# VHH binders against q84jc2: the designs that were tried, part 246

Target 1, 232 residues: q84jc2
Amino acid sequence: MSKMRNLVEEKFLEFYESWVIQLELYLHQLLIAHNNNTMSETELRHLISKLTTHHKAYYTAKWAAIREDVLAFFGSVWLNPLENACSWLTGWKPSMVFRMVDRLRKSRVVLVEAQVKKLEELRVKTKFDEQKIEREMERYQVAMADRKMVELARLGCHVGGESVMVVEAAVRGLSMGLEKMVKAADCVRLKTLKGILDILTPPQCVEFLAAAATFQVQLRRWGNRRHYVTHS
Short names: E, the ipSAE of ESMFold2; O, the ipSAE of OpenDDE; V2, 0.75 times the mean of E and O plus 0.25 times the DockQ between their complexes.

## First folded at step 15 (VHH)

Design lh47 (framework vhh_8fcz_2)
Fold by ESMFold2-Fast, scan of step 15:
Structure lh47 (fold): chain B 232 residues (1-232), chain A 126 residues (1-126)
Amino acid sequence: as target 1 above (232 residues)
Amino acid sequence: QVQLVESGGGLVQPGGSLRLSCAASGFTFSDHAMSWVRQPPGKGLEWVSGISGTGGQTTYADSVEGRFTIIRDNDKKMVYLQMTSLKTEDTAVYYCARFPYSELWEYLTSGSFDYEGQGTQVTVSS
């Protein structure tokens, strides 16, 4: 009795499980590097590059998958219920990463005033871009109730070549709209991540990436513990 | 009750080989990624290599890539570090490390954790 998962869901599940395991290995490396003041800038930048490459690989795979089936990313089978509940447009909420900045303010490597100003400017811009996407999502959801969608739903009740073709075109249009919205959200995520890393020094980048990865790994483990207990 | 016991270190000539072993007990070994870390004389801890719980994924520090191989035997609860083409800069105390999920934040904030073994000394000299 095979699962009723489509090929996109199965392929991305395999990718994501592997990707998260690799993230945990990089987290261990980041934690050790964070507590080592004898590492060179070159060594730190290479480690930061490993993490940025790893995150880019995620978005490359995700964008290929959503082109085939964007709906797989809403209520994803590769995420536990807690991870799904905490998702904002199929991923982390961009402004949430600025919570990690509070940690950097308490680190041994103090933020310079110029960095604090640039991070605050980036936070404001990120919030603005986030709100733009939220309003587009609201408009998308409201459009589901407009007259055109009601007419399309009515047409879907009729058996006929024209009706079937029109409904299929409409469903494809809805999926393309969601794909564009998810990609817009992912672009805000990538711009926010790049912006933070461009502002921070290499030791601060390592601390930030370690904090972000720790949160992601902890969220997954906490959700999996709940699931495991429930299944016991 | 978590215990990690390292062995296999010693004195070796440049270009030589050593195999380090780590015997683990007190936790579900296959559920945890394991790492090798080292502390050279006068330096801080350096991460060397990591392996996933199943052994299906590995990663290496640039300085050891292509020279060291990390492997694990989940049935025996062992993790190994096969070291080849050893260099004088590989001289360090080598530790087997497990990062407990419940203490990741504490480690990140305090810089200390007590899941490293007692270590095994590797000295590369002519």
Scores: ipSAE 0.590, ipTM 0.844, lowest interface PAE 1.9, mean pLDDT 84

Design lh48 (framework vhh_8fcz_2)
Fold by ESMFold2-Fast, scan of step 15:
Structure lh48 (fold): chain B 232 residues (1-232), chain A 126 residues (1-126)
Amino acid sequence: as target 1 above (232 residues)
Amino acid sequence: QVQLVESGGGLVQPGGSLRLSCAASGFTFSDHAMSWVRQPPGKGLEWVSGISGRGGQTTYADSVEGRFTIIRDNDKKMVYLQMTSLKTEDTAVYYCARFPYSELWEYLTSGSFDYEGQGTQVTVSS
């Protein structure tokens, strides 16, 4: 975490603060919709579309930012320490959302057998994609350490500006590799979110989105106000 | 301690306008997003509009977008709902709502909301 913010960090901080405030307003709408049967299916689908569009706007802004400075997303200045501690490859861990889906099994809006089967298939696929990314990241970290050590050792044998070019190329390669990994993780997140919403009915989608937004907003508030863990 | 006092409701003709007011006390007003929700006769609650704590962001239900405007005055600790082009479907008791972060899970799980406001009746009828 840097004491000074660069332009990418400043721009994304402003975006993220505004984005989370808007998410909270949508959450209030979701909570009222979830606890009442006043909205038609068409109205519910439009509300779900608002949330989906809001999440897509986040990834559009994120991918633009990581193209400029992917390292800003490792130890992000717009996230508090609790949010950073809970982060998996710069965002939420895809398989974690199935904990929120499991809540729907105990809800008044019960899942039918066909939905249960499709959700289990999606859970398995999501876990597989997640583990594949974890293995690729592990290989990347090992290769990165080895390459950086070799490049630094080579620099000790060179006299002049050639050493600067080699370091710049290595850093560029590192950043490009991390950008690819972050985008791969975000693609799993988006596919998982879309998959869940495609399986669920509109009322179930509203409950799922309300649970997800509640967790995100409350985690941020707990971290910001130091109300996250009490020893018992 | 925490209190929300709604006012401004009444009987109005279709196509008419009303301005609802909510006076807040007992909490740091600018720290909380505020919402307007309504309960039509014989139906459950419908969310109408929301405004961020600083007033920089607003959101509207599709049924009221373009017709209603939510505004807040943090110095006066007031939130307003300016309603125009009123329809018979807008007939409801309107509540000013605050959602404390500590209770979001309870709102999600219990199906019950403790509104500090008493509500104000809006009737749109010819």
Scores: ipSAE 0.590, ipTM 0.854, lowest interface PAE 2.0, mean pLDDT 84

Design lh49 (framework vhh_8fcz_2)
Fold by ESMFold2-Fast, scan of step 15:
Structure lh49 (fold): chain B 232 residues (1-232), chain A 126 residues (1-126)
Amino acid sequence: as target 1 above (232 residues)
Amino acid sequence: QVQLVESGGGLVQPGGSLRLSCAASGFTFSDHAMSWVRQPPGKGLEWVSGISGYGGQTTYADSVEGRFTIIRDNDKKMVYLQMTSLKTEDTAVYYCARFPYSELWEYLTSGSFDYEGQGTQVTVSS
């Protein structure tokens, strides 16, 4: 298990470092595009498609990895401590993206009333889905602390080959439950992201994606600077 | 003070080649992704190509993919753009740009780009 876990962590760390570097290059492209009002709608849509494909690649790789070892995504070795502290069920908290959307209200490209109404409806739906997952996670943690912990402690009093198999089965069950919750959270993330992009015009999509990527890149940079100084 | 000095532009015929150079100073060069951007006559800035801090990753605009190559030399603090199969549509002032880490939010708001270069003119005509 530890050998499989180490392999998953190593492989995803290599993937994630490459993925973030590519996100930074796409962010630079988004920033240039955001300040160029002569780009055609077709050109903007192609750029938005690059970012959508990039995010899709992340979730494809993540879901393959969590099938092997979901626990690798809790306190991830490829994230710095600040990134880990800001994580909600192994990723960004879905409702937080509406803070990025609020920036669009102050942008040079004005949101029309119909867009504002649709974004508010999406915000409410996202918050409901988010809270539902939080309640499921709370129930999981309570069950883990009470029933499973008592069961594992009990098994420790009866050592033998059968004990090893039973403990492995219990850990597998816990991991499968956690995998389902992480996938549920990721589905809310993807649904929220797609919902926002469907409501916004192409120039607004570029600004939104640039703001989201800016936050992600800045958070990583701030966390890395603190860690580097501390470990001088 | 961040300084970026572009050179290597000129007049070339369609199908020709040019190599642009950018000399960087005033920051830790290897810690920053670098890009080439261009401004064609009558248009805004267009992103052309980008390269990661250690050169391990590159990306290109669809219009230049397969024709342009971005390279960096961290020891010399240089970034290059090797252009081949040049087209009349490649006519522009070319700038090198540092990824604007400190100024990302300001850039989104003000439109000011984090580069000090004056650019180098590339003209593709017969």
Scores: ipSAE 0.621, ipTM 0.859, lowest interface PAE 1.7, mean pLDDT 84

Design lh5 (framework vhh_8fcz_2; at its last look DockQ between E and O 0.79; V2 from the best seeds 0.76)
Fold by OpenDDE, look of step 16:
Structure lh5 (fold): chain B 232 residues (1-232), chain A 126 residues (1-126)
Amino acid sequence: as target 1 above (232 residues)
Amino acid sequence: QVQLVESGGGLVQPGGSLRLSCAASGFTFSDHAMSWVRQPPGKGLEWVSGISGSGGQTTYADSVEGRFTIIRDNDKKMVYLQMTSLKTEDTAVYYCARFPYSELWEYLTEGRFDYEGQGTQVTVSS
């Protein structure tokens, strides 16, 4: 399907396509490392660092982009419908990663009691933070039915430069709030990710990151296949 | 049936060069990122280099960065690894690797990598 894209969408699309391709290459590394019992802790930590750096790069790019147009991320033209459907406030839902950890626990990952306890604490905190953000988002969405919404409603009624300016101003106001919300969500994502990685051993981190990357890559591939979307 | 056939290995002195080749068949080659992995004597399998489906992106292990170059020819369904400045620690059996998307979870959970190729021996010795 053809959609008119703005410059922010186009740029981030290119970035993201490249970023995901790189992620897949990292996934290869992670998968091999996961099956290599001879790798040193230092080597594993280095690999983990590479991955974390890669993820940080995503958010750096994202935050730069949302400063320009946060609304682009609520359409996310770089994602297929399946990916979008799985998105929570323009990204992965933080609490989801605990399900991944649980899945890993059912397989080869053995967590000690202390780890389990810490993960549970982190899970509770993450859930709390998610809910807090959701409440704020709800409040914000309800509050949209104000002057800003009225101006937006006039969009189809007026033709001219002045009307466009008014609407743009209203949209900017909305965008500022949304940007704040998205950043808050991203902070929770990053904190959650860091928290998990701090709790897990290096081998467990590698496995977790591999699982996460696998999920992301597969979700994209499944979605693309289902909706006949091709990406670089 | 998926088939990967590695070649180009051999005995070289430190500082020497080799070019490994991998012939791929049985899958949509351009849709898959490819990697070279190696298994040194007495060690586990380690990742060496990777290249995206289109060939536009490459990545290398730190140990080989600047010395190895991975390239691919999608028309010929070939992946290559140009190795230069070879070191004794580069001695290993080298494999061309495709990670089947349909088996990623199994790979992750079962912890087994089924080599689709026979590998090619690279020995760096003075």
Scores: ipSAE 0.852, ipTM 0.945, lowest interface PAE 0.5, mean pLDDT 90
Fold by ESMFold2-Fast, scan of step 15:
Structure lh5 (fold): chain B 232 residues (1-232), chain A 126 residues (1-126)
Amino acid sequence: as target 1 above (232 residues)
Amino acid sequence: QVQLVESGGGLVQPGGSLRLSCAASGFTFSDHAMSWVRQPPGKGLEWVSGISGSGGQTTYADSVEGRFTIIRDNDKKMVYLQMTSLKTEDTAVYYCARFPYSELWEYLTEGRFDYEGQGTQVTVSS
């Protein structure tokens, strides 16, 4: 299934490169909007909607690709080593976004008490969901190791075509479990993002999205520069 | 030294057209996305349009979608904004903008945009 894996990797690499380039263009729009206090609420909501739609497009493409080959997302070829080092279950760690939220506490438009309370409640819930996924991942890795070792031991006693079928079934089972795990992690990411945007005012949403996109774009640029230097 | 020089602005009647030009120097032009931003009288800076380094991707503010076209010529180190069906609301000083990756946090936190260029005035009036 190496051919199918390579095709999924190539297709998603092309998608991701385009997606990141589009994110950079939206970031420029967010940075300008953030410094403009004359924009209407309707204009700000349209901009927020563009970013929300852009992130949903990423997960639509990712989930289609994962259905075909989830293993492509572990050690992703479309991410540089720095991006991979900062990855948690094939994407950003949900609790990380609250660091961008903390930046809003220093903005000109200060968070009101009701927002602070809701954001702290969401932070606690996100950390709980994150820890639950981490426990599931640990259980999956233990079960994966035990199952694979038993199956490999059994295969050592057979040299016929049946050995190939058993290996393929084992790999399929592992891939299905990983797909479920990654989708669960992505659901926590999407719930966290939506939750923050639902709590914040439109100007605060623009600042939050600008901070998040700035971090993502800079992380990619820093990693690419270091990769070029080390490999050149 | 990074330099952006805008030109092509002027006085036009509603429904008219203008083509703005931006000449870039002092950086690897094709490695950078470019944007057009504008400041209407009595308002803050508004983002108008953006184009990727290769020119393969573009995006537009809803207010100009279908009326404006951003294009670039990497060999000439030029970015252009073709404006059609101009409205009185399009009256503004137009700036060519580049956002250096090393300064994105400063743009977010301090609101300074050191690489917006000199600007070119567009006035849509009868």
Scores: ipSAE 0.691, ipTM 0.887, lowest interface PAE 1.4, mean pLDDT 85
Fold by ESMFold2, look of step 16:
Structure lh5 (fold): chain B 232 residues (1-232), chain A 126 residues (1-126)
Amino acid sequence: as target 1 above (232 residues)
Amino acid sequence: QVQLVESGGGLVQPGGSLRLSCAASGFTFSDHAMSWVRQPPGKGLEWVSGISGSGGQTTYADSVEGRFTIIRDNDKKMVYLQMTSLKTEDTAVYYCARFPYSELWEYLTEGRFDYEGQGTQVTVSS
């Protein structure tokens, strides 16, 4: 009893598996680089650019795929159950990256007061943007439920093609709304990432990118082991 | 239990070639991405290249791309670094490395890379 996959899901599964493997290889590079205080600023910025380019490639592929089927990204077949359970609107919650910054501050990264102030301002703005999206999602779900109830009432009075057209329009409206919300969430993710990288020095950016990649790689590997053990 | 044994280093002239080997034991080799890392004299550790567990994906540092090739043989539990067009800047001790995912956070927070092998010296000079 397998869930049927369409060609969009199969293509994105292949892409995502390759993308995460490449992220792990970049993580090896980051793990070595964060201990090397003899790297030039140019070398550090090149590495940072490789990571940001890799992340942009993910969103480029994702945005193309959600045009085909946004619902595939809610409970994705290419993610293990732990990864799916940690998703907020098809990805990491934007404010979660500040946990990475906080953890680094407790161990290796020393921030000057001006950086701390700017990071706190960014954290507040990110939380505000998240809450705005959450409220819009809630209002959208309520609006869709209201339309769903009206649609069901009209369906009880209608026969044939008009009832099908109303159902089809409701499904299109849901997909378009979800696509808009997912893209809005992704924009907050990218803006937050950019903001953090602008505040941090190049060596600190390497530390942050290493922490973020470590989290993602560990989440995938731990979740795969747990799922495999409990699966017959 | 876990062991990585590097070999194949030596003295070579600029423009020359060498092939480094790394023999792995004590873990499920095909489950692990592998990297080559080097330490030039008086410098910090420098990441050179990495290869996925299956061997299907490779990544190279900018300074070696086009000159070095990383290869693995999962049946023999070997990883290789084929080096060509060697430069004096390639002089270093080369280490074979893996990063078990259960230790990734420790490596990041402690700021040290734990060598599992002894390394092999590559010297490029006239």
Scores: ipSAE 0.643, ipTM 0.876, lowest interface PAE 1.5, mean pLDDT 80
ESMFold2 (binder alone), look of step 16: mean pLDDT 83; pTM 0.848

Design lh50 (framework vhh_8fcz_2)
Fold by ESMFold2-Fast, scan of step 15:
Structure lh50 (fold): chain B 232 residues (1-232), chain A 126 residues (1-126)
Amino acid sequence: as target 1 above (232 residues)
Amino acid sequence: QVQLVESGGGLVQPGGSLRLSCAASGFTFSDHAMSWVRQPPGKGLEWVSGISGDSGQTTYADSVEGRFTIIRDNDKKMVYLQMTSLKTEDTAVYYCARFPYSELWEYLTSGSFDYEGQGTQVTVSS
């Protein structure tokens, strides 16, 4: 309930603040590594592993939290309004990361034809998986808006315990459906991230991760500034 | 007018300790994460450690973890690097770095970095 929900929100807000600060520090390390052509492959792979572990830690914490209160992730209190506006099923839209991949074509760490082909195949697969989830979400939204739910909402205003219990059971079912959809979306995110890193060389992985982290950090900073803008 | 002035370097024997200082001016110090980076002779820049602006959250390169500690004093506009158990591999020019958020994307796309400090030399030898 509301007390448990407040606890989940408070705990995840504390986690997320720390997680984003760590991401910014890793970003600085990635930027230095990107400009250092004397680093060994072992050193680069270790840095990539740090970032991969950091992202996995996010999903571990998120999945624990959504088990308790998935609705906390729709309109999250730990995200500013701009970050919330850019969310697709409680996180980044998987196909969007290919914009970061496009940056590699303009850098000193040039993609070879075989990599370009594999990345395009991954982009098509990612879009296909993404569209499947969008269709499921549309079905969920239609179910929320159907006549039976409207009638249950009306009854909840007029009749005590029995109608309230039926509405609560329906809300629980919807929450379970949302949890499954969020986890499915997160699985597409993780598969897409792994797929990109598997195709790229270690220097290219560093640049890709730096681009992704740059976008995330900049979006947060910009949204925080806009949120607190007063008349000037 | 952003200025970063590093100091505290010198010659030290293996196993010794040194404390580096960085004095910052020309920007809102507490709004920026600060990093220490180093350049060994004949090598490129290596990231050593970072500290966040507001919370003082820290992270370290594996090669220095457990041996180095990064500290900041926002009132004095200073960042420090406490180095212990120094190794010959730690020999480098050490730079204090601030990454301007408005130019992070430019750095990523151009592949070029500009450091604002002159650095401080650390030499670890017998």
Scores: ipSAE 0.498, ipTM 0.806, lowest interface PAE 2.6, mean pLDDT 83

Design lh51 (framework vhh_8fcz_2)
Fold by ESMFold2-Fast, scan of step 15:
Structure lh51 (fold): chain B 232 residues (1-232), chain A 126 residues (1-126)
Amino acid sequence: as target 1 above (232 residues)
Amino acid sequence: QVQLVESGGGLVQPGGSLRLSCAASGFTFSDHAMSWVRQPPGKGLEWVSGISGSGSQTTYADSVEGRFTIIRDNDKKMVYLQMTSLKTEDTAVYYCARFPYSELWEYLTSGSFDYEGQGTQVTVSS
């Protein structure tokens, strides 16, 4: 290995592998439920609750890990290169899930006009919040090239404990800034997910969650298969 | 040719036990999560239980949690469903199901769900 994994990376890798395996099992349950017209509303709501709880568990684990080492989430070792290339601020881009929602418009169960209106309102709000975070990220990148950072880089070239400590403090500050931005992005993700599920009927929620999970599982598999050079 | 062959069903009294078996062939068994699904008379398919490719993770439908146990033997290419405390509502044809990654999107979009086996009948009655 060219890079040694720290404790945060090791723990989150173990967590994430288990989390994705469990997501795949839930996906199979969602696929069966999606094609079963005799399932009760109570049964569907319980299944939807399992998925929302599963996603909340991911963010609980992520935020604990980010508090320890946010940089582990930029170029994550538990994600393959394709997953990393498709990431937006350490996760899925919030507006992208509306592509899954648009699929519901073409399903046999048609969205009613009131739902379409609410989903469009949510899409606009999500896009606005997403763009706000992108502007904050741009300002952060510009600030990294600011005269203060140039001054700190110059100081860090001088041998001495005081200069090293000042640079370390600055790096901690940068990490705190990234943590705030990642948490802001995750809040938009969670608000978007909750908003969609609040607008959709239970059968539509099952279809939406199945589509989202299918995409996530397929993206991981496509990226992983690239690394296998097998001949048969 | 992918094949899944279910067996072990039968007639049992409420509170009884049965062990279902699924013999798999024609694919890399350990690379695929496996599920048990069932179809009660006059109803659609109901998901019962699932197990990861390695067998390290399992999950169950609420209706069977604590009563059923899913197990796999990758060397023998077998999946088992150990059923205890059987109820009349467990009466169904039980199928062993594989969800090929290449077909996940088709399962979602077509509204059709196919499985390779003939199933095994479980009847719980007094």
Scores: ipSAE 0.682, ipTM 0.885, lowest interface PAE 1.4, mean pLDDT 85

Design lh52 (framework vhh_8fcz_2)
Fold by ESMFold2-Fast, scan of step 15:
Structure lh52 (fold): chain B 232 residues (1-232), chain A 126 residues (1-126)
Amino acid sequence: as target 1 above (232 residues)
Amino acid sequence: QVQLVESGGGLVQPGGSLRLSCAASGFTFSDHAMSWVRQPPGKGLEWVSGISGSGRQTTYADSVEGRFTIIRDNDKKMVYLQMTSLKTEDTAVYYCARFPYSELWEYLTSGSFDYEGQGTQVTVSS
């Protein structure tokens, strides 16, 4: 089974495939840097900046694409089913990154008490922001169902080309609400990522980014080879 | 059994050029991104360059950007590092590295990389 792609889907598929391949190359650089205690703070900060610029490029491309077709990001054709199953409002769940932060507690680079406190405060704030967005999504789904019911009733009352106009109007209204919600979720993701990187030392940032990229690359590889993953 | 065999190192003058080669065997070469890493005297491993499995994407460390070019030949199972405008700071043992997807967590957690090759020495001096 093949699916025909619209221009936004085709353009973002090309972008995303290239972006993930580049992330894997950066991951290899992070893994080598993580095991090199002779790198200066300036060299480490430059590598961290390289990764943050790469993530910024993703959100720049994503926000341009959702202005044209936010629905392309729900059940994305550039993500495999496992990646889609792990998605929260078109991307990674912000609180998930604290699992990677917990990994740092087992590392050779020790977190100081002040960092632990700030990370826990950030974790609580991130969870709160997630729950706020989930409540907004619930309200949206309720409102969307109401609008869909009205539109379906109107669609049933008309014959011919009028049905196309009604469907187009309904889709535009729903898309505007979803775009606002996706951007809100992405803002939580960016604030969480920036918050963690601001709290961590450069060696800890490298380890965190390496762990996050490892998970992302592994998840994609496992999903692309579905027979290696237990199906639910 | 995975094997990576590096060659092409030697003594060159500053400003000179050198091409390193890596012959790979024991795995599906085109499925793996490949990297060049180096170890200067008295320092840890430094990542130099990477190339995607298809060869379409490359990335370079800032210190070598514009001077080095990484290329691969999937039919011959070879990866190359073309080095130009060599500096004394480029003096190091150069290793060809493969990062197996299933072993990435081991690399992250063990603090070590299981390099299959012996490396090739590059010395830049007059």
Scores: ipSAE 0.615, ipTM 0.855, lowest interface PAE 1.8, mean pLDDT 83

